# Designs tried in a protein design chat: VHH binders against a4qp31r305to451. Part 15

Target 1, 147 residues: a4qp31r305to451
Amino acid sequence: PPGSRLVLMSQVCKQTLAKDSEKLNDVNIKLHRCSEAFIYLLSPLWSVTLDKCRNSTLVLGPVRTSVHIQSCENVRVVCVAGRLTIGGSFNCTIHSLTPTRPLLLPGNASLTLGPFHTQYPTLEDHMASAGLAVVPNLWNQPLLFGV
Short names: E, the ipSAE of ESMFold2; O, the ipSAE of OpenDDE; V2, 0.75 times the mean of E and O plus 0.25 times the DockQ between their complexes.

## First folded at step 6 (VHH; framework vhh_8emy_2)

Design h3 (at its last look DockQ between E and O 0.57; V2 from the best seeds 0.00; counts 0 for: pae E 7.7 > 2)
Fold by ESMFold2, look of step 6:
Structure h3 (fold): chain B 147 residues (1-147), chain A 126 residues (1-126)
Amino acid sequence: as target 1 above (147 residues)
Amino acid sequence: QVQLQESGGGLVQPGSSLRLSCAASGFTFSYYWMHWVRQAPGKGPEWVSSISGSGGSTTYATSVKGRFSISRDNPSKTLYLQMNSLRPEDSAVYYCARTYEITFTGSTYTVKFDYRGQGTQVTVSS
């Protein structure tokens, strides 16, 4: 069933990890304590959590439900997501396409938001699989919660 | 390939009206808050007005509230500024811009404007 599986990627360090397999379709991804990594997950995903990652770049296929970024430092994320939540993060840059207002929780500093600018051949098919539209994109209209 | 083309400026008398247009291409227009910014000779850029991607939220500099009206037409990818009751101090080159990036530090933020056009000159004399 969609959203029933979890793929945990813990302590991915000093490497490039690229996956575009159907095996990732509709899975929950948790990236934990990754550092100095370039991670490309170019499949339609159910949810993504980045926790305690640093000095890394992540490019995600469309995420049906949510991308949650917490306790990260010097991380760049490019994503399409139903919802985007960021908390406790420093010097992070998120370029996104999201039809909901990004939620900025307490503890962020030097957080940069920009529009989604990545394209790959199957992107539109993956967006359809995740139930996400190209418009609207509310990347620049965050909600600041408890700030 | 991102393009912003301003038009509609001119030389007018005080009290006159002008309507500025900005034709956009090469990007998804509705994703961006759009802005009008003006620059008089020898002065730095002055923010005039902003409008949300949907057109549902607008803001204005104090100096132009009640006289200027910003609007957009997303199907035609066009931004507008209706300027009424023009004054000599409104004379400037007017630029349209999109928000490029927003950097947050706590509740404080910095907006980077992306200017691509040549601007349109508005001159209000006498």
Scores: ipSAE 0.017, ipTM 0.489, lowest interface PAE 7.7, mean pLDDT 84
Fold by OpenDDE, look of step 6:
Structure h3 (fold): chain B 147 residues (1-147), chain A 126 residues (1-126)
Amino acid sequence: as target 1 above (147 residues)
Amino acid sequence: QVQLQESGGGLVQPGSSLRLSCAASGFTFSYYWMHWVRQAPGKGPEWVSSISGSGGSTTYATSVKGRFSISRDNPSKTLYLQMNSLRPEDSAVYYCARTYEITFTGSTYTVKFDYRGQGTQVTVSS
């Protein structure tokens, strides 16, 4: 069922990874220790977690539940997501469309937020499938938790 | 192909009113905070006003608060600046701008604009 699968991508380094497969639909994605990578996951996803990634750019299809960024450095994320959480990260930039206030956990430094600005042909359909077709964007209204 | 085009400027007398418009295209207008900034001769750019994507939040520089009103029409992708009780010191080229990024550093933040128009000249003189 949706949200039941986990795809772990670990140690993606110095490469471009582009996927738009239906196999990614409603899947939980975990990116672990990616480095100098350009990653495009242009499918409606269930959740995405970035853990200890560095010097990388991620462009994501709509994420139904949450994008969680933890312990990352110099990472750029472009995403539509139900929720956005960022902790322990340095020099990261997130361009997002999120109907909930981003949650900034302790340990961040030099965090940059911006609005979602990316388009691709099937984006609207993907947003609809992810339940994010028509939502407000609260990208600039973060909540600081424990900071 | 992001485009911003300001209009509505002109020469007016002190105490008069003007309404500036900014036509936006090439992006999802409602996703972005929009801003008015102005630049007078010999001076650096000055922030004037900001409005949230939905229009539910507005902010103003102290120098224009109570006199200027920012608004937007998302269906037509147009930003407005109603300027009342104009003063000579309001004379400047007025630009509309789009927020690109907000960087948070500790308790401080900086706003980066990624696009602005060519501007419209406002001159307040008797």
Scores: ipSAE 0.231, ipTM 0.668, lowest interface PAE 0.9, mean pLDDT 91
ESMFold2 (binder alone), look of step 6: mean pLDDT 81; pTM 0.800

Design h4 (at its last look DockQ between E and O 0.32; V2 from the best seeds 0.00; counts 0 for: pae E 6.1 > 2)
Fold by ESMFold2, look of step 6:
Formats: structure tokens, sequence, C-alpha cells
Structure h4 (fold): chain B 147 residues (1-147), chain A 126 residues (1-126)
């Protein structure tokens, strides 16, 4: 069943990790305590959580439900997602395509938002698979909750 | 190949009108807030006006409010600035820009502009 699996990637350090396998299709991903890493997950995904990651770059295939970024420092994320939520994060940059207003929770500082610019050969097929083809992009209209 | 090309400037008398155009290519035009920014010799850049991707929301610097009107035509990927009742202090090179990034620090934010053209000179002299 879609969205029934969780893949945990913990303490990926000082390396480049690239995956585009169909085994990641519609999987929930949690990235935990990664540092100095470049991580490319180029499959249609169900959800993604980044927790306590530092000094890293994440490039994600389209995420059907949500991308949640929490307690991260100096992280760059590129994603297409149904929803985007960021909290407790410092000096992070997120370039996105998302049809809902990004939710900025308390505890962020120096948070930069930009539009999605990434291209790879199967991107449009993956966007269709995730239900995110032909949607508006609200990257620049965040909802700020609590200062 | 993001491109922005400004046109429509010129030398005019005070009280005259001009309409500036900005032709855009190489990006999804309707996705971006677009801006006009001007720069007079020896001065830093001055924000003039902004318009949302759909065209439904506009904003103006106090120095031009009521005299200038920003608009866009998304099918033709063109941004406009109608400038009425021109004054000598409006003399500047006018640039169009798209929003590059937005940085939030608490409840305060800054917008970084992406300029690509050479601008168009507007000179208002007696």
Amino acid sequence: as target 1 above (147 residues)
Amino acid sequence: QVQLQESGGGLVQPGSSLRLSCAASGFTFSLYWMHWVRQAPGKGPEWVSSISGSGGTTSYATSVKGRFSISRDNPSKTLYLQMNSLRPEDSAVYYCARTYEITFTGSTYTVKFDYRGQGTQVTVSS
C-alpha cells in the first residue's frame, strides 16, 4: 500500500548519496542527524521529514503529502511537495514548488525561501505520479505562526 | 537563459507621461512577483512598484503612488509601468526584476531582486 513504508536515513555524514530506485516510490522518508552530506532522492515520495540535520543539501523528487523540516542548521532543500512546514531551523534555504502556503513554525532564524529550479529527465512523470502536475506554486506566500 | 529587456524610456518634459515595458523570457513569468526599481546617478537603487504573479495585488513607493501604475500581461510575458505627471526627480534608469529570494528574520523579511536587463533611461527636464 502507498505510504505504508518508512525509510530512516540516520547519521549520513560526509558523503554523497543518490537514489532513484522504484523501491522508494511512495515511501515515507526520515533523514535524521545527517551532516556534511549531499542527498539526492529522485523518486516520487510519500512524505519526507528532516530532523536535526546540519550542513547538508537535499534534492527530492516530488513528495505527495508533506515535507517537514525541523531543528536543522545550514541545510539547503530543493523539493516539490504538497505541503511544506519548517520549524526550529537556522540558516536554511528551501527552494520549492508547493500548492499550499509554506508553514513557518516558531524557532526559525535566517530562513530563505526560493522557487524550484531543478530538472531531471523523469521529473514531469514523477510530478504526475505524485498528483502535483499543473498546480500553482505558493513558495513565496508563507504563513508565519508565532514569532 | 533568464532574460528581462526594458524599453520605453526617453527624454520628456515635466508633467508628461511614459509607458515602460519589460519583455521576459526563460522562466515561468506568471510564477513571479515582478518589480520596477530605479537608479539615479550617484544614488543607490530605489524600489518603485511591485505586482503579484496573477496581477491582482500591487504596491507602490510613496514617492510615486497615485502617479504610476504597474500592470502585466501574462500571455505575452510583459510587465508595464505607466508613469504619469513625471517630475525631474523621477529621472533614472528603470529596471524590471523578478523576486529572487525572500529571507525571513523573525517577523521582518527582505526581498532580493533578480535583474537581467540594461534598464531604460527616463530623463525628465525642463
Scores: ipSAE 0.062, ipTM 0.568, lowest interface PAE 6.1, mean pLDDT 85
Fold by OpenDDE, look of step 6:
Order: sequence, then structure tokens, then C-alpha cells
Structure h4 (fold): chain B 147 residues (1-147), chain A 126 residues (1-126)
Amino acid sequence: as target 1 above (147 residues)
Amino acid sequence: QVQLQESGGGLVQPGSSLRLSCAASGFTFSLYWMHWVRQAPGKGPEWVSSISGSGGTTSYATSVKGRFSISRDNPSKTLYLQMNSLRPEDSAVYYCARTYEITFTGSTYTVKFDYRGQGTQVTVSS
């Protein structure tokens, strides 16, 4: 069922990874210790977690539930997501469309937020599929927790 | 060679309307969200509105919501801002931009734009 699968991508380094497979639909993605990577996951996803990634760029299809960024450095994320959480991260840039206020957890430094700025041909369909087609964007209204 | 050129500004009375335009070139316009930002004298840049590549999604600053309307024509690569019920506090130089960023450092923040035009002056005064 949707949201029951987990795909772990660990130690993707010095490469470009582009996927738009239906196999990624409504899957939980975990990116662990990616470095110098360009990762495109252009499918409606269930959740995405970035953990300890560095010097990387991620462009994501709509994420139904949450994008969580933890302990990352020099990472750029482009995403539509139900929720956005960022903690322990340095010099990261997130361009997002999110109907909930981004949650900034402790440990961040030099964090940059911006609105979602990318489009691909099936994006609107994917947004609709993820329940994010018509929602407000609160990208610039973060909540600071424990800061 | 990304280029953006704003136009349509002017001097108007409170309650009046203006329509700003931004001509874009040098990139695939329809693939990018576009933004309007403004800067008043003595103040920092302020985000005004954003629109998705297809135009299907829009967002507005609280200060302009209900009065301003952002739109775009992708074939002509033009961004628009319809400004109704203008107020003196809307007076500023208006810029279109391809990206808009807020960088947070502790409890402080900075605003950053890339690839904006020269801007167009909007003055609302009785």
C-alpha cells in the first residue's frame, strides 16, 4: 500500500541520478550520506529524508507527507511537500511549496529558503496525485523550534 | 544571458490601479516560477508574489493579498502584476525575479534575488 515501502539510497557520490519511474510512486525515500550528487526523483513520493548529505542537489516530485533534512551541508533541495523539517544543517538551500510552515529544528546555520521554482511536464498531475495541487505556500513562514 | 525587464510603473493616486509587465529572455520561461519583489526607500527588499511555470499556482504576501494579481503569458515570456486598490505604502521599485531567497542566520535573515531587472518605479500619492 502507499507509504509502506522504503527506498534507501546510500552513499550516492559524484554522479547524477535521474528517476521518474512509477516504482517510486508513494514510496518513502531515504538519502543517506550522498555527496556531490545531483538527484532527480520526479515522481509523486510519500516521504523523503535527507540524512548527512553534502554538496548535493535534489529535485523532488511532490512529496505527499514530509521532507526531512537532517545534518546536511551545502545541499540544495527543490520540492513540493506537505511538511518541511530542517535540523542540524549548514549552508543549505530549500526551494519549496509547502502548505504548512517549515519547521526549523535546532542546529541549523546559514539556511536559505525560497519558493518552489521548477517545473517538469507531469508536475501538475503529480501534485494532484499527492494532494498538493491547490494549496497555499508558506515557504517564507518558518517556525523555529528550540532555537 | 538571462534578462528581465520591468515596465508599467508610474505615479498614481491612492485607490488606483496599475499593471506591471516583465519581459523575460535568455531562458525557458515556462519552466520557472517567477516572482515580483519590491523595495521602498530605506527598506529592504520585500517579496510580493510568485507564480508557477504553468501559472496554475500563485502566492502573495499578506500585505498585497486580495489587491494584487500575478499572471504570466508563456508564449510571449511575459510576467504581469495587476495592482488594484493601491496604497501609499505600495510605493516602491518593483522587480521581477526568477528566484527569491531568504537566508536565516540565527534570529536574523537576509533577502537575496537573482536575475532581476532594473525595476519599475511605482509611486502612490494623493
Scores: ipSAE 0.203, ipTM 0.642, lowest interface PAE 1.0, mean pLDDT 91
ESMFold2 (binder alone), look of step 6: mean pLDDT 81; pTM 0.793

Design h5 (at its last look DockQ between E and O 0.92; V2 from the best seeds 0.00; counts 0 for: pae E 3.0 > 2)
Fold by OpenDDE, look of step 6:
Structure h5 (fold): chain B 147 residues (1-147), chain A 126 residues (1-126)
Amino acid sequence: as target 1 above (147 residues)
Amino acid sequence: QVQLQESGGGLVQPGSSLRLSCAASGFTFSFYWMHWVRQAPGKGPEWVSSISGSGGSTTYATSVKGRFSISRDNPSKTLYLQMNSLRPEDSAVYYCARTYEITFTGSKYTVTFDYRGQGTQVTVSS
């Protein structure tokens, strides 16, 4: 069922990874220790976690539940997501559309937020399928915890 | 060379309407979300609204939701902001922008713009 699968992408380094497969639909994605990577996951996703990624750019299809960024450095994330959480990260930039206030957890430094700014042909359909087609964007209203 | 040029601003009374335009060039307009931001005297820039490349998705700041409407015409590469029920607190220079960012460094906040126009002045006064 949706949200039951986990895809782990570990040690993606110095490469471009582009996926738009039906196999990614409503899947939980975990990116672990990616470095110098350009990653495009242009499908409706269930959740995404970035852990210890560096010097990378991530462009995501709509994420139904949450995007979590933890312990990342010099990472750029472009995403539509139900929730956004960021902790322990340095010099990261997130351009997002999120109907909930981003949660900034302890340990962040030089964090940049911006509105979602990317377009691809099936984006609106994916947003609709993810339940994010018509929602407010609270990208600029973060909640700071432990900061 | 990315270029953005705003127009349509002016002096209006409270409750009135204005429609701003932004002419874009130098990039594939339909590939990008576009944004309106505004800056009032003595205040920092404030995000107003965003629209997806196709126009199928729009978002608004709470302060303007229900009164402002963002739209775009991709063939003419033009961004619009319909402003209804204008209030004195809406007075500002309005900019269209391709990228808008807020950087958080501890308790400090920095707003940056990428490829914004020169702006158009909107003044709401009785």
Scores: ipSAE 0.253, ipTM 0.677, lowest interface PAE 0.9, mean pLDDT 91
Fold by ESMFold2, look of step 6:
Structure h5 (fold): chain B 147 residues (1-147), chain A 126 residues (1-126)
Amino acid sequence: as target 1 above (147 residues)
Amino acid sequence: QVQLQESGGGLVQPGSSLRLSCAASGFTFSFYWMHWVRQAPGKGPEWVSSISGSGGSTTYATSVKGRFSISRDNPSKTLYLQMNSLRPEDSAVYYCARTYEITFTGSKYTVTFDYRGQGTQVTVSS
């Protein structure tokens, strides 16, 4: 069932992790306390949460529902997502394609936003399977709460 | 080594059309989303439009949606911007870029983009 499985990737440190398997299709991903890591999850995903990650780069396949970035430091995230929320994060860079206004919660400092800029051979197919194939990009229209 | 060269600008009347070109070299063009960015005198750089590496996905700033069309030809490594129904507020130097970023620090922000060319001037006046 789509969105019924959770994959926790905890304490991925000082390594490169690349996955493009259909086994990740429509999975909820939680990345927890990763550091000095390069993580490529190039499948259509259901949701993604980054929590307490630092000094890392995340490149995600299209995320049907939401990407939440919380309590991260010096991370780079590249994603296509239905919704994007960032809170409590410092010196982070997010390049996104999202049809909703990015939500910037309290506790952020030095956030950099940019338009999605990555390509891989199956990107458009994955965007279609996540329902994000022909959506507008509102990356530059964040909604700021508590700031 | 990386080069982006813009062309096709000019002086036109309101309601006119122009087609801008951007010739790319020194990198694998089809791997990158490309962007058009414009800068009016005394103003900061403004994001205009983006297109996926394959050309299958396009996005536009609200101010140009419905009037401008971005496209690319990967074999010739060329990016295009078709600008229709031009208005005086479209007057700017237009750049193509591989990246465009906005950094927020409280209520202030800074714009950074990966420009390599000198841009092409578009002037819309009566």
Scores: ipSAE 0.347, ipTM 0.714, lowest interface PAE 3.0, mean pLDDT 89
ESMFold2 (binder alone), look of step 6: mean pLDDT 82; pTM 0.805

Design h6 (at its last look DockQ between E and O 0.28; V2 from the best seeds 0.00; counts 0 for: pae E 2.1 > 2)
Fold by ESMFold2, look of step 6:
Structure h6 (fold): chain B 147 residues (1-147), chain A 126 residues (1-126)
Amino acid sequence: as target 1 above (147 residues)
Amino acid sequence: QVQLQESGGGLVQPGSSLRLSCAASGFTFSNYWMHWVRQAPGKGPEWVSSISGSGGITTYATSVKGRFSISRDNPSKTLYLQMNSLRPEDSAVYYCARTFEITFTGSTYTVKFDYRGQGTQVTVSS
């Protein structure tokens, strides 16, 4: 069933990882303690959590529910997502397309937001599959909590 | 050298329409998302709209959604903004750009965008 599977990518270090497999369709992804990595997950996803990653770049296919970034340092994320939440993160850059206001939790410093700026051949099909076709982009309207 | 040249602004009445153009050169236009940004006197730059390289994906700020339409013609390397139902608060210098970012440092923020032209003035008078 959609959203029932979890793929954990832990301690991906000093490498480039690219996946566009249909096996990732509607999967929950957790990237944990990745460092000095370039990670491309170009499939429609259910949810994504980045936890304790550093010095890395993440390019995601459209995420139906949420992208949560916590305790990351010097990480770049490019995503289309239903919701975006960021907490406890330093020197991170997020370029997004999201129809809800990004939620900024406590503990962030030097956080940069920008509009989504990438393409790949099947992007529009994946956006439709994730229910994110023809949606507004609220990337620049964050909600601040505890700040 | 990257060059962007905006045109099509003017002085109009509320409720009027205008079509802005941005001629691009010095880069592979179709490979880049493009953005419209506006800046009113004494205010910071404001993101208005974005369009994908192919033109298949468009996004808008909530303040202009339903009234403005972004488009592009890749063969002529031209970006457009169709502005309908103009309001006095739409008055600004309009720029086309390849980047737009907001950086939060402490309790303040900095807006940064990359533009190459002088912009085109839109004035909507009461």
Scores: ipSAE 0.456, ipTM 0.757, lowest interface PAE 2.1, mean pLDDT 89
Fold by OpenDDE, look of step 6:
Structure h6 (fold): chain B 147 residues (1-147), chain A 126 residues (1-126)
Amino acid sequence: as target 1 above (147 residues)
Amino acid sequence: QVQLQESGGGLVQPGSSLRLSCAASGFTFSNYWMHWVRQAPGKGPEWVSSISGSGGITTYATSVKGRFSISRDNPSKTLYLQMNSLRPEDSAVYYCARTFEITFTGSTYTVKFDYRGQGTQVTVSS
């Protein structure tokens, strides 16, 4: 069922990874220790977690539940997501469309937020599939905890 | 095709009021912090005021605080700057600008602009 699968991508380094497969639909994605990577996951996803990634760019299809960024450095994330959480991260940039206030956990430094500005042909369908077709964008209204 | 078009500038006497408008198009207006900046002859750009996407947060330069008021109408995609008690030193070309990014460092933040209009001239002179 949706949200039951987990795809772990560990140590994706110095490469471009582009996926738009139906196999990614409503899947939980975990990126662990990616570095110098360009990752495109252009499918409606269930959740995404970035852990200890560095010097990377991530472009995501709509994420139904949450995007969580933890302990990352020099990472750029572009995403539509139900929720956005960022902690322990340095010099990261997130361009997002999120109907909930981004949650900034302790340990961040030089965190840049911006609005979602990316498009691809099936984006609208994917947003609809993820339940994010018509929602407000609160990207610029973060909640700060432990700052 | 992001576009910002300022209007409402003019020649006024000290103590007068003026209301600037900025018509935005080509993007989701409500998603962006908007700003007014001004540039006087021989001087660099000066930040004047900022307003958050929803309008819930407004900030002002010390030089205009208490006299200027920034507001926005998201349905019509229009940014406003109400300028009261104008002074000769307020004379400048006024630009509206869009924030592309906000960088947070602790409890402080900085903004990066990506677009601005052509500007509207405000001249305050007796």
Scores: ipSAE 0.420, ipTM 0.807, lowest interface PAE 0.6, mean pLDDT 93
ESMFold2 (binder alone), look of step 6: mean pLDDT 81; pTM 0.799

## First folded at step 7 (VHH; framework vhh_8emy_2)

Design i1 (at its last look DockQ between E and O 0.88; V2 from the best seeds 0.68)
Fold by OpenDDE, look of step 7:
Structure i1 (fold): chain B 147 residues (1-147), chain A 126 residues (1-126)
Amino acid sequence: as target 1 above (147 residues)
Amino acid sequence: QVQLQESGGGLVQPGSSLRLSCAASGFTFSFYWMHWVRQAPGKGPEWVSSISGSGGITTYATSVKGRFSISRDNPSKTLYLQMNSLRPEDSAVYYCARTFEITFTGSKYTTTFDYRGQGTQVTVSS
């Protein structure tokens, strides 16, 4: 069923990875220890987790549930997501469209937030598929927990 | 060279309407999301609205949703903001911007733009 599959992308280094496949639809994505990478996942996704990634850029299709950024350094994330959580991260930039307040967990330093600013041909259809097309955008209203 | 120029501001009474324009040049306008930001005296910049390159996706701050409408005309490279049911708290200098970011450092924050105009003053007062 949707949200039951997990795709692990570990140690993607010094390369560009671009995918826009139906095989990614409603899948949980985990990026682990990626570095100096440009990653484009332009499909409606279930959830995305970045763990210990560095010097990388991630552009996502709409994420139905949540984007989690943990222990990352110098990472840029562009996403439409139901929820956004950031913890233990340094010098990261997130441009987002999200109907819930971003959660900033302890351990962050020098975080930059901005509104979603990326476009591709099937974005609107993917947003509709993910149920995120007509939601409010609260990207600039973070909640700080223990910060 | 990238240029943005706002216009259409003025002094109006509460409940009235204004339409702001932003003329863009020096880049492929339709490739970029565009944003409206405002800054009131003594306050930091506040995000107002965003629109996708094609105009198919629009988003709004909660404080202006239902009252403001963002649109764009790509052939003329112009961004618009229709402001209805204006309130005194809407008084500010309004800017159009190509990129907008807020950086948080501890309890402090800084606002940055890659490109924005000189702004247009909107004053709502009885």
Scores: ipSAE 0.737, ipTM 0.873, lowest interface PAE 0.5, mean pLDDT 95
Fold by ESMFold2, look of step 7:
Structure i1 (fold): chain B 147 residues (1-147), chain A 126 residues (1-126)
Amino acid sequence: as target 1 above (147 residues)
Amino acid sequence: QVQLQESGGGLVQPGSSLRLSCAASGFTFSFYWMHWVRQAPGKGPEWVSSISGSGGITTYATSVKGRFSISRDNPSKTLYLQMNSLRPEDSAVYYCARTFEITFTGSKYTTTFDYRGQGTQVTVSS
């Protein structure tokens, strides 16, 4: 069933990881303690959590439910997501398309938001598969808690 | 050099329509998402709409969804904003841009554009 699988990618360091396999369709992804990495996951995903990643760039296919970024430093994320949550993160940049207001939890500093700006050939098909075609973009209307 | 030139603004009554144009040069236009941004007097810049390089994906701020339509013509390197059912709160200088970012430091923020022209004034009032 969609959203029942988890893929943990831990300590991906000093490398480029690119995957666009249909085997990642509707999978929950957790990226943990990745550093100096370029990670491209160009499939429609169910959820994504970035935890304790640093000095890295993540480009995600459309995420049906949520992208949660926590305790990250110097990370760039590009995503289409149902929801976006960021906490405890420093000097991070997120370019997003999200139909809900991004949630900024306590502990962030120097956080940059921008509109989604990436194109790849199957993007529109993936957005439709994730239920995120033709949605409004609320990237610029964050809710700031404890800031 | 990268050049962006906005035009098509004017003074109109509420409920009117205007079509803004942005002539682009000095870069491969079709490779870039393009954005419309507006700035009212005494306020910070506000994101209005974005369109993908191919034109296949469009997004809008909630305040303009259903009233404004972004489009582009890649052969002529021109970006458009069709503004219908104009309201007094739409009054602003409108800019086209290749990027738009907001950086938060506590409750303060800064806004960054790149490669914009002088803008075009839209005033909704009679």
Scores: ipSAE 0.505, ipTM 0.804, lowest interface PAE 1.8, mean pLDDT 89
ESMFold2 (binder alone), look of step 7: mean pLDDT 82; pTM 0.812

Design i2 (at its last look DockQ between E and O 0.76; V2 from the best seeds 0.00; counts 0 for: pae E 2.04 > 2)
Fold by ESMFold2, look of step 7:
Structure i2 (fold): chain B 147 residues (1-147), chain A 126 residues (1-126)
Amino acid sequence: as target 1 above (147 residues)
Amino acid sequence: QVQLQESGGGLVQPGSSLRLSCAASGFTFSFYWMHWVRQAPGKGPEWVSSISGSGGITTYADSVKGRFSISRDNPSKTLYLQMNSLRPEDSAVYYCARTYEITFHGSKYTVTFDYRGQGTQVTVSS
């Protein structure tokens, strides 16, 4: 069933990792303690969590449910997502298309938001399959929770 | 190098229409989502609309939805904004942009652009 699998990518360091396999369709992704990495996951995904990553760039295919960014430093994320949550993160940049207001939890410093800007040949098909092809973009209307 | 040039603004009455154009050069135009952003006196830049590289996906701010229509012509490297049913609150300098960012430092923010032109003034007044 969609959203039943978890793929953990831990300690991906000093490398470029690019995957566009249909085996990633509708999986949950956790990126843990990645550093100095460029990670491209160009499939429609179920959810993505970034935890304790630093000095990295992530480009994600459309994420049906949520992208959670927690305890990250100097990370750039490009995503289309149903929901976006950021907490405890420093000097991070998120370019997004999201139909819900990004949720900014406590502990962030120097957080940068921008509109989604990435194109690849199958992007629109992936957005449709994730139910995100005809939604508004609320990237610039964050909700600050806890302050 | 990268250049963006907006045109088509003017002074119009409420309820009027205008079509803005943005001529792009110095980059592969179809590879990028493009955006319209506006800035009124005393306010920060406000996102208006975005369009995908292919032109197949468009998004709009709530304040302009149903009145504005974004489009692009990739062969001529031109971005458009059709503005209908104009209101006084639409008065602003309109910029086309490849992207822009809002950086939050506590409760304060700053805005930066990834390339924009000089803008085109739209004034809606009787």
Scores: ipSAE 0.641, ipTM 0.840, lowest interface PAE 1.2, mean pLDDT 91
Fold by OpenDDE, look of step 8:
Structure i2 (fold): chain B 147 residues (1-147), chain A 126 residues (1-126)
Amino acid sequence: as target 1 above (147 residues)
Amino acid sequence: QVQLQESGGGLVQPGSSLRLSCAASGFTFSFYWMHWVRQAPGKGPEWVSSISGSGGITTYADSVKGRFSISRDNPSKTLYLQMNSLRPEDSAVYYCARTYEITFHGSKYTVTFDYRGQGTQVTVSS
């Protein structure tokens, strides 16, 4: 069922990875220790977690539940997501559309937020599929916890 | 050479309407989300509205929702902001932007734009 599958991408380094497959639909994605990578996952996703990634750019299709960024450095994330959580990260930039206030956990430094700005041909269909087509955008209203 | 140029601002009374325009050039307009941002005297920039590349998705700040309407004409590469039921607190310089960011440094923050225009002044006063 949706949200039951996990795809782990570990140690993607000095690569460009672009996928727009139906096989990614409603899948949980975990990026672990990616470095100097450009990753494009242009499908409706269930959840995405970035853990200990560095010097990388991630462009995501709509994420139905949450995008979680943890312990990352110099990472740029572009996403539409139900929820956004960032913790322990340094010099990261997130351009997002999110109907909930981004949650900033302890340990962040030099965090940059911006509104979603990326367009690809099937984006609107994917947003509708993910239930994110008609939602407010609270990208600039973060909540700070323990910061 | 990316260029954005706002127009349509002016002095109006409360309750009035105003339509802003932004002429874009130097890039594939339809490939980008576009945004309206405003800055009042003594205040930082405030996000107003965003629109997707095709125009099918629009978002608004709570302060303008129900009163403002963002639209775009991709063939003419023009962004619009229809402002109805204007209030004195809507007074600001209005900018169209392709992208912009807010960087947080503790209790301080900085706002940067990759591309925006010179802005157009909107003043709502009786």
Scores: ipSAE 0.719, ipTM 0.868, lowest interface PAE 0.5, mean pLDDT 95
ESMFold2 (binder alone), look of step 7: mean pLDDT 86; pTM 0.854
OpenDDE, look of step 7: ipSAE 0.685; ipTM 0.869
ESMFold2, look of step 8: ipSAE 0.485; ipTM 0.800
ESMFold2 (binder alone), look of step 8: mean pLDDT 85; pTM 0.847

